VH-VL binders against IMP cyclohydrolase (purO). Designs and how they scored, part 6

Target 1, 198 residues: IMP cyclohydrolase (purO), of Methanopyrus kandleri (q8tz52)
Amino acid sequence: MYVGRFLLAGKLEDGTPIAVYGVCSRSFSDRRIEVREGAAFVVPEDPSYITENPYVTYTCARIVDEFLVLTNGAQTDPIADKLESGVPPREALVSVTFAMDYEHDEYNTPRISLITDGETFWLGRVAPEEVYFRVMKPKDGEGYLLSVYGEYAEVPSKPNMTLDREDPLECDPVPSFEHYVCSVIARHDGGRWSLEAR

## First folded at step 19 (VH-VL; from m1 with light chain K30R R54K)

Design m6
Fold by ESMFold2, fold request of step 25:
Structure m6 (fold): chain C 198 residues (1-198), chain A 122 residues (1-122), chain B 108 residues (1-108)
Amino acid sequence: as target 1 above (198 residues)
Amino acid sequence: QVQLVQSGSELKKPGASVKISCKASGYTFTRYYMNWVRQAPGQGLESMGWINTYIGKPTYAQGFTGRFVFSMDTSVSTAYLQISSLKAEDTAIYYCARYKGNYWETEWFDPWGQGTLVTVSS
Amino acid sequence: EIVLTQSPATLSLSPGERATLSCRASQSVRSYLAWYQQKPGQAPRLLIYDASNKATGIPARFSGSGSGTDFTLTISSLEPEDFAVYYCQQYSNWPPYTFGQGTKLEIK
């Protein structure tokens, strides 16, 4: 199945909170995610093509105190900035994602955004056909998958996958995603978020 | 109207070079990838590769990684195909074709340039 | 690599007849298939996208069908301007996108 970019929120079976931002793309595969100092960035694989164009190079993950922000675009930094200013997660997520709206490109590409403190997850999608935001508190082994396109292109009201593997990218249906390029995995261990690029 | 207008046909000798232009109008050039397509006499269509107009990066299909160079000039919304060390088997019509889509998803080709015939003859 | 095989290579028919052109993929391309028409000395023109959707301005007599590996372009009643070469193209994989070898539709 082709889902485009996706977010995964949940807890592993051992109770470890996790979140994933993944990139699937039908155009080309030469992108990667670079992790540094509590943030992750989608960049061209070849550094000579890094640019200030926010479609091409953008923050996809940022840690702010106890919070983690994951998104599919330029909304990551404004959401994180609101959290730094003391704005509550629900308001930071909704106000920024809604104000930036879906991408007005040829396909009106939806924006997907996530904030979590490891117990509570705030998830949202802004698309031409709907705007929807939800709060969830995953139990051990529960996963909430949200994508730009396909079967998971709706903010889920209940868990829609099981995190039955240590590597969340190995949990169904993720292995079946077409045109997978790269991802960042966030894990909450020892009171801290950590980021790992794939 | 969205259109691609290519430079005129070329008659060249073996060993020469040619540079074909493809000027885009009616749309934002840097928001759509551009493909080059080769059609040898009496044969079908083959993709030569593309240029990522967002960043200026060319990618070449297998068999086109040598003497073929894709480039662009965004100030005039123009893509270029340069072929060096021309051989008789390079005789073909060369088309530019715009990808439908965006940075993340690409689809079919629409529109196409009118084609540029390159003839390589002694 | 996804290989598209078109059949027949040449189809000779008269105006008013129904044309059926086949395109078969070596593996599933789901619905990521387009059909183009090319007349001599002209660039290809998009007819059908996503297997079954007509492009803007394409006459009602053209239709596309199929999914997975088997696709059909149908022209219900041929007009004189329909005699051309027809290509299918898949865009399921990362580029480069591959074309079928073409079906020449000619006047009987």
Scores: ipSAE 0.612, ipTM 0.842, lowest interface PAE 1.9, mean pLDDT 93
Fold by ESMFold2, fold request of step 25:
Structure m6 (fold): chain C 198 residues (1-198), chain A 122 residues (1-122), chain B 108 residues (1-108)
Amino acid sequence: as target 1 above (198 residues)
Amino acid sequence: QVQLVQSGSELKKPGASVKISCKASGYTFTRYYMNWVRQAPGQGLESMGWINTYIGKPTYAQGFTGRFVFSMDTSVSTAYLQISSLKAEDTAIYYCARYKGNYWETEWFDPWGQGTLVTVSS
Amino acid sequence: EIVLTQSPATLSLSPGERATLSCRASQSVRSYLAWYQQKPGQAPRLLIYDASNKATGIPARFSGSGSGTDFTLTISSLEPEDFAVYYCQQYSNWPPYTFGQGTKLEIK
């Protein structure tokens, strides 16, 4: 199945909160995610092509105190900035994602955004046909998958996958995603978020 | 109107070089990848590769590395194909064709340039 | 690489007849298939995308069908301007996207 870019939110069976931002792309595979202290960035694989264009090079993950922000675009930093200013997660997620709207490119590409403190997860999708935001509190083993395209292209009202593997990328249906390029995995370890690029 | 206009036909000797231009209009040039397609006399269509117009990075299909160079000039919304060390077998019509799509998804080609005939003869 | 095989190589018909052109893929391309028409001395023109959707401005007599590995372009009643070469193209995997070798539709 082709889902494009996707967010995965939930808890492993041992109760470990996790979140994933993954990139699937039909165009080409020469991108990677680069992790720095407290943030992750989608960049061209060849560093000579790194650019200031936020459509090409963007923050996809950012840690702000107890919060983690994951998105598929330039909305990551404004959402994180609102959290730093003391704006509540619901308002930060909704106001930024809605104001930036879907991309007005050839496909009107939806924006997908996630905030979590490890217990509460806020998910949102802004697309031409609908705008939807939801809060959830995953139980152990519960996963919530949200994608730009395909059968997961709606904010789920209940868990739609099981996080039954230690590596969330090995949990169904993620291994079946076509044109996978790269991802960042966030884990909540001892009260802190950590980031790992894949 | 979305349009690709190519430079005129070229008559060249073996060993020479040629540079074909493809000027885009009616859309944002740096938001759509550009493909180059070769059609030898009496033959079908063959993708030579593309240029990522967001960053200027060329990618060449198998068999088109070495003598073929894709480039662009965003200030005039123009893509270029340069062929060096021309051989008789390079005699063909060369098309530019825009990918439908964006940075993450590409699909079919629409529109096509009108084509540029390059003839390589002694 | 996905290989597209078109048949027949040449189809000789008269105006008013129905044309059926086949394109077969070496592996599934699902619905990621386009058809192009190339008239003599002209660039290819998009006719059909995603196997069955007509491009803007394409006459009603053109239709596409199929999925997976087998695809058909149908011209219900041939007009004089329809005698051309027709190519299928897949865009299922990462680029480069491959073309079939073409079917020449010629006047009988």
Scores: ipSAE 0.559, ipTM 0.829, lowest interface PAE 2.2, mean pLDDT 93
Fold by OpenDDE, fold request of step 25:
Structure m6 (fold): chain C 198 residues (1-198), chain A 122 residues (1-122), chain B 108 residues (1-108)
Amino acid sequence: as target 1 above (198 residues)
Amino acid sequence: QVQLVQSGSELKKPGASVKISCKASGYTFTRYYMNWVRQAPGQGLESMGWINTYIGKPTYAQGFTGRFVFSMDTSVSTAYLQISSLKAEDTAIYYCARYKGNYWETEWFDPWGQGTLVTVSS
Amino acid sequence: EIVLTQSPATLSLSPGERATLSCRASQSVRSYLAWYQQKPGQAPRLLIYDASNKATGIPARFSGSGSGTDFTLTISSLEPEDFAVYYCQQYSNWPPYTFGQGTKLEIK
């Protein structure tokens, strides 16, 4: 299955909160994720391709105190900024994601956003035909997968995957994703989020 | 309204160079990659590669490296194909074609330029 | 590399007849398949995208079907202007995307 971009959020079987932002592409494999100073960035492998174009280079993750923000586009920073200013996560997520709307590109690419403090997960999707935000409290082993395309292109009402492995990228159906390029994995440990580029 | 207009036919001698233009209109030029396709007389369509019109980076298909150069001028929404050291086998119609999609996904070709005939003859 | 093979190479039919053109991929391209029409002396024109979606302005007599490795372009009742060369193209893998070798639809 081709999903394009995806968010994965939940808890491992040992209770470890995790979140993943993944990139799949049928067209461009030369992308990587760089982690720096509590943030993650999607960037071209070739630095000469780095531009201000949000389709090519963008912030996909930011840590703000106890919160983690993951998104598939330019909404990452505004959401994080609201959190920094003291705006509640639900409000930060909804207000920014809604206001920025879906991507008005050729495909009207949905905007997907996630905030989590390790216990509560706020997940949202804005598409031309639907605006949907949900609060989730995953149990151990429960995962929530939201993708831009494909079967998981809707905010799940219940856990739609099991996080039964230490590496969330090894948990079904992630290994079956076509044209996988890169991901960032966020793990919550000792009250702090850590980011790992994969 | 979306249209690609190419420069006129070219007659060149072996060893010469040619530069074909493809002017885009009706859409934001830098928003879509531009492809080049070669069609030799009586033959099928061959993808030559494309240019990232946002950053100006070309990608050449196998067999189209070296003598073929993709370039662009965003100020006039125009893509260029330059062929150097022309050979008889370069005789063909060359098409520019917009990559349907965006910087995230590329799909089919639409629209196409009208084509530019390049004839290489002694 | 995914190779597209079109068949037949040449199809000779009369106006009013049904035309069936095939495109086979060496491996699955899912539904990422387009059809183009090229009339004599003209540039290719998009007919079908995503295997079965008609491009804007394409007559109803044109239809595309198939998925995976086998695709079909059908012209229900040929018009004189339909006699041309038809190409399929896959865009499942990384660019550049390849074309089939074409099917020439000619007047019997």
Scores: ipSAE 0.391, ipTM 0.793, lowest interface PAE 1.6, mean pLDDT 93
Fold by OpenDDE, fold request of step 25:
Structure m6 (fold): chain C 198 residues (1-198), chain A 122 residues (1-122), chain B 108 residues (1-108)
Amino acid sequence: as target 1 above (198 residues)
Amino acid sequence: QVQLVQSGSELKKPGASVKISCKASGYTFTRYYMNWVRQAPGQGLESMGWINTYIGKPTYAQGFTGRFVFSMDTSVSTAYLQISSLKAEDTAIYYCARYKGNYWETEWFDPWGQGTLVTVSS
Amino acid sequence: EIVLTQSPATLSLSPGERATLSCRASQSVRSYLAWYQQKPGQAPRLLIYDASNKATGIPARFSGSGSGTDFTLTISSLEPEDFAVYYCQQYSNWPPYTFGQGTKLEIK
């Protein structure tokens, strides 16, 4: 299944909060994610082509105090900035994602956004046909998967995957995703988030 | 209207160089990849590769490395194909064609330029 | 690499007749298949995308069908201007997206 970009959020069986932003591309594999200064960025594989173009190089993850922000586009930084200014996470997520709307490209690519403090997860999707935001408190082993395309292209009303592996990327259905390119995995430990590019 | 307009026919001698232009209009040039296609006389369509107009990165198909260079000028929404050390077998019509899609997903070619005939003859 | 094979190589028909062109993929391309028409001295023109969707401005007599590995372009009733070369192209996997070798539709 081709899903494009996806967000994965929940808790491992041991209770560890995790979140993943994953990138699939049907056409190109020369992209990567790099982690720097409490944030993760989608960039060209070849660093010589890194630009300020927000479609090419964008923040996909940002840690703000106890919060983690993951998104599939330019909404990451504005959401994070609101959090830094003291705006509640739900308001930050909804206001920015909604205002920026879906991407007006050939596919009207939905914007998917996530904020979490490790206990509460705020997940949202803005698409041409639907705007949906949900608050979740996953139990151990419960995962929520949201993708821009495919079977998981809707904000799930209940956990739609099981995080039964230490590595969230090994949990079904992630291994079945076609044209996988890269991802960033966020793990919460002791009230702190850490980012790992994969 | 979305349109690609290419430069005119070229007659070159072996060993010379040629640079073909493809000017885009009616859409944001830097939001669509640009392909180059070669068609030798009486032959089919051959994909030469594309330029990533978002960043200016060229990708060449097998058989089109070395003497072929893709470039672009965003200020005039124009893609270029340069062929150096021309050979007789380079005689063909060269097309530019826009990738339908976005940064992550590309699909079919639409639209196409009108083509540029390059004739290499001693 | 996915190889597209078109058949027949040449199709000779008369105006008013039905034309059926085939494109076969070496492996499944789902519905990621396009058809192009190229008239003599002209650039290719998109006819069909996603196997069965007509491009803008394409006459109703053109239709595409198929999925997986077998695809068909049908012209219900040939017009004089339909005699041209037709190419299929898949975009299921990584680019570059290769073309079929083409079918020449010529007037009988």
Scores: ipSAE 0.910, ipTM 0.949, lowest interface PAE 0.4, mean pLDDT 96

Design m6
Fold by ESMFold2, fold request of step 25:
Structure m6 (fold): chain C 198 residues (1-198), chain A 122 residues (1-122), chain B 108 residues (1-108)
Amino acid sequence: as target 1 above (198 residues)
Amino acid sequence: QVQLVQSGSELKKPGASVKISCKASGYTFTRYYMNWVRQAPGQGLESMGWINTYIGKPTYAQGFTGRFVFSMDTSVSTAYLQISSLKAEDTAIYYCARYKGNYWETEWFDPWGQGTLVTVSS
Amino acid sequence: EIVLTQSPATLSLSPGERATLSCRASQSVRSYLAWYQQKPGQAPRLLIYDASNKATGIPARFSGSGSGTDFTLTISSLEPEDFAVYYCQQYSNWPPYTFGQGTKLEIK
């Protein structure tokens, strides 16, 4: 199945909160994710091609105190800035993504966004046809998958996958995603978020 | 009005070089990758590769890695195809064609340039 | 590499007749297939994308169908302007995308 870029939110079977931002692309495999000091960035595979173009180089993850922000685009930094200013997660998520709207490219690409403190997860999708936001508190082993395209292109109202592997990328249906390029995995342990690029 | 306008036909001798231009208008040049397509006389369409207009990186299809160079000038929204050490078998119409979509999703070609005939004759 | 095989190589028909053009892929391309029309001296023109969606401005007589490995372009009643060469293209892999060899539709 082709889903484009995707977010995964939930808890492993041992109760560890996790979140994933993953990139699938039909056209271009020349991207990677770089982790630096509480943030992660989508960048060109060859760093000599780094650019200011926000569709090629952008922040996809940022840690703000107990919060993790994980998105498919330029909305990451404004959301994180709102959280730093003391704006509650729901307001930070909704106000930023509503104002930025969907990407006005050839595909009218939806923006997908996540905020979490490890217990509460705020998911949002802003698309031309629909704007939807939801809060959830996953139980152990529950996963919530949200993608730009395909069968998971809707904010789920209940768990739509099981996190029954230590590696969330090995949990169904993620192995079946076509044209996987790169991802960042966030794990919450001992009151802190950690980021791992894949 | 989205369009691609190519430079005019070229008559060259074997061993010479040619540089074909493809001027884009009506859209943001750096949001869409540019493909080059060859059509030899009496033959079908053959993708030669593309240039990533976001970062300027060319990618060449098999068989086009030696004498063919893709480049661009973002300031004038123009892509270029240069062919060096021309051979008689390079006689063809060369098209530029825009990949649709964003930097993650390209699928079909739209629009196409009008084509540039390169004739290599001794 | 995915190879697209078009058949027949040449199709000779009269105006008013129904044309059926075939494109077969060496492996599944799901629905990621486009059809182009090329008239003499002109650049190719997009007709159909994603196997069955008509491009903007394409007459109702054109339709596409198929999925997986077998695809068909149908012209329900030929007009004089429809005599041209038709190409299929797949875009299910990462680039480079590939074209079929073409079907020439000519006046009988």
Scores: ipSAE 0.051, ipTM 0.632, lowest interface PAE 6.3, mean pLDDT 89
Fold by OpenDDE, look of step 19:
Structure m6 (fold): chain C 198 residues (1-198), chain A 122 residues (1-122), chain B 108 residues (1-108)
Amino acid sequence: as target 1 above (198 residues)
Amino acid sequence: QVQLVQSGSELKKPGASVKISCKASGYTFTRYYMNWVRQAPGQGLESMGWINTYIGKPTYAQGFTGRFVFSMDTSVSTAYLQISSLKAEDTAIYYCARYKGNYWETEWFDPWGQGTLVTVSS
Amino acid sequence: EIVLTQSPATLSLSPGERATLSCRASQSVRSYLAWYQQKPGQAPRLLIYDASNKATGIPARFSGSGSGTDFTLTISSLEPEDFAVYYCQQYSNWPPYTFGQGTKLEIK
């Protein structure tokens, strides 16, 4: 299954809050995620291919105090900035994601966004046919998967993954995703988020 | 009917500049990238790069930086290729071609313009 | 850079015969390969995309196959209008999306 980009939010069996942003792509496959200064960026593996193309190189993760922000594009920084300014997470997520709308390319690519403080997860998707935002509090072992394309291209109303492994990327159906490129895994520990590029 | 129509043949002297136009019709211009391809006489096809027609950002292939400029005018659904400081080796047919894909991914070319012959001769 | 090598350089056949054109990649391009036809004095035309998918309006006698590094374009029974130059193109990763050098299919 080709999903394009995906967000995964939930808690491991031991109660550890986790969130993942993953990239699957048919083009520009030699990309990686770089973590620095409480943020994560999708970048070319070869620096010689760095361009100002915001659809190829972009911020996909930001840590703001107790909050983690994950998105599939340009909405990451605006959401994070609102959080920094004291805007509540629900308002920050909805206002920015909705205002920026879906991408008006050939496929009308949806915009997907996530905020979490480790206990509460705010998940949203903006597409041509629907706008959907949910607040969820996952239990131990419960995961919520949202993708841009494919079977998971809808905000789930209930957990649609079981996080039964220590590594969230090993939990079904993630290993079956086609054209996998890279991911960032966020883990919440001691009230702080940590980012790991994978 | 999706169609790309390019401007007519050009005859230029070395050192001059040329600007080729590619007018799109039958589809939303800003939804598809526009690619440029060069074909020297009796030679194969060479990708020059493309322009993101949504934001107006050009991307140039290696060997096509400096003297080559991609631009566009969305009001008339037209992409442009400008070549400055023309050289004899710039003599070729230049094609515009719609780039299949979305803003994140580019794939094959379809359709193609009819091509524009640029001849550089003293 | 991924290099595509087409063979043969020239293929001489008669109408009604079967044509087999090869495109080899220096490294795997998975299935991200297209075939184009270019007749004299005309722009290239898309024939096949994603290695085996026929473009709209392309006759049934055209077919593409292959994956990874070896690809084939087949014309089951040549028509007079099929004599042209054929190019393969890969689009598996970063630009440039390179073309093969072309195969000239000429009438015997």
Scores: ipSAE 0.150, ipTM 0.704, lowest interface PAE 1.8, mean pLDDT 92

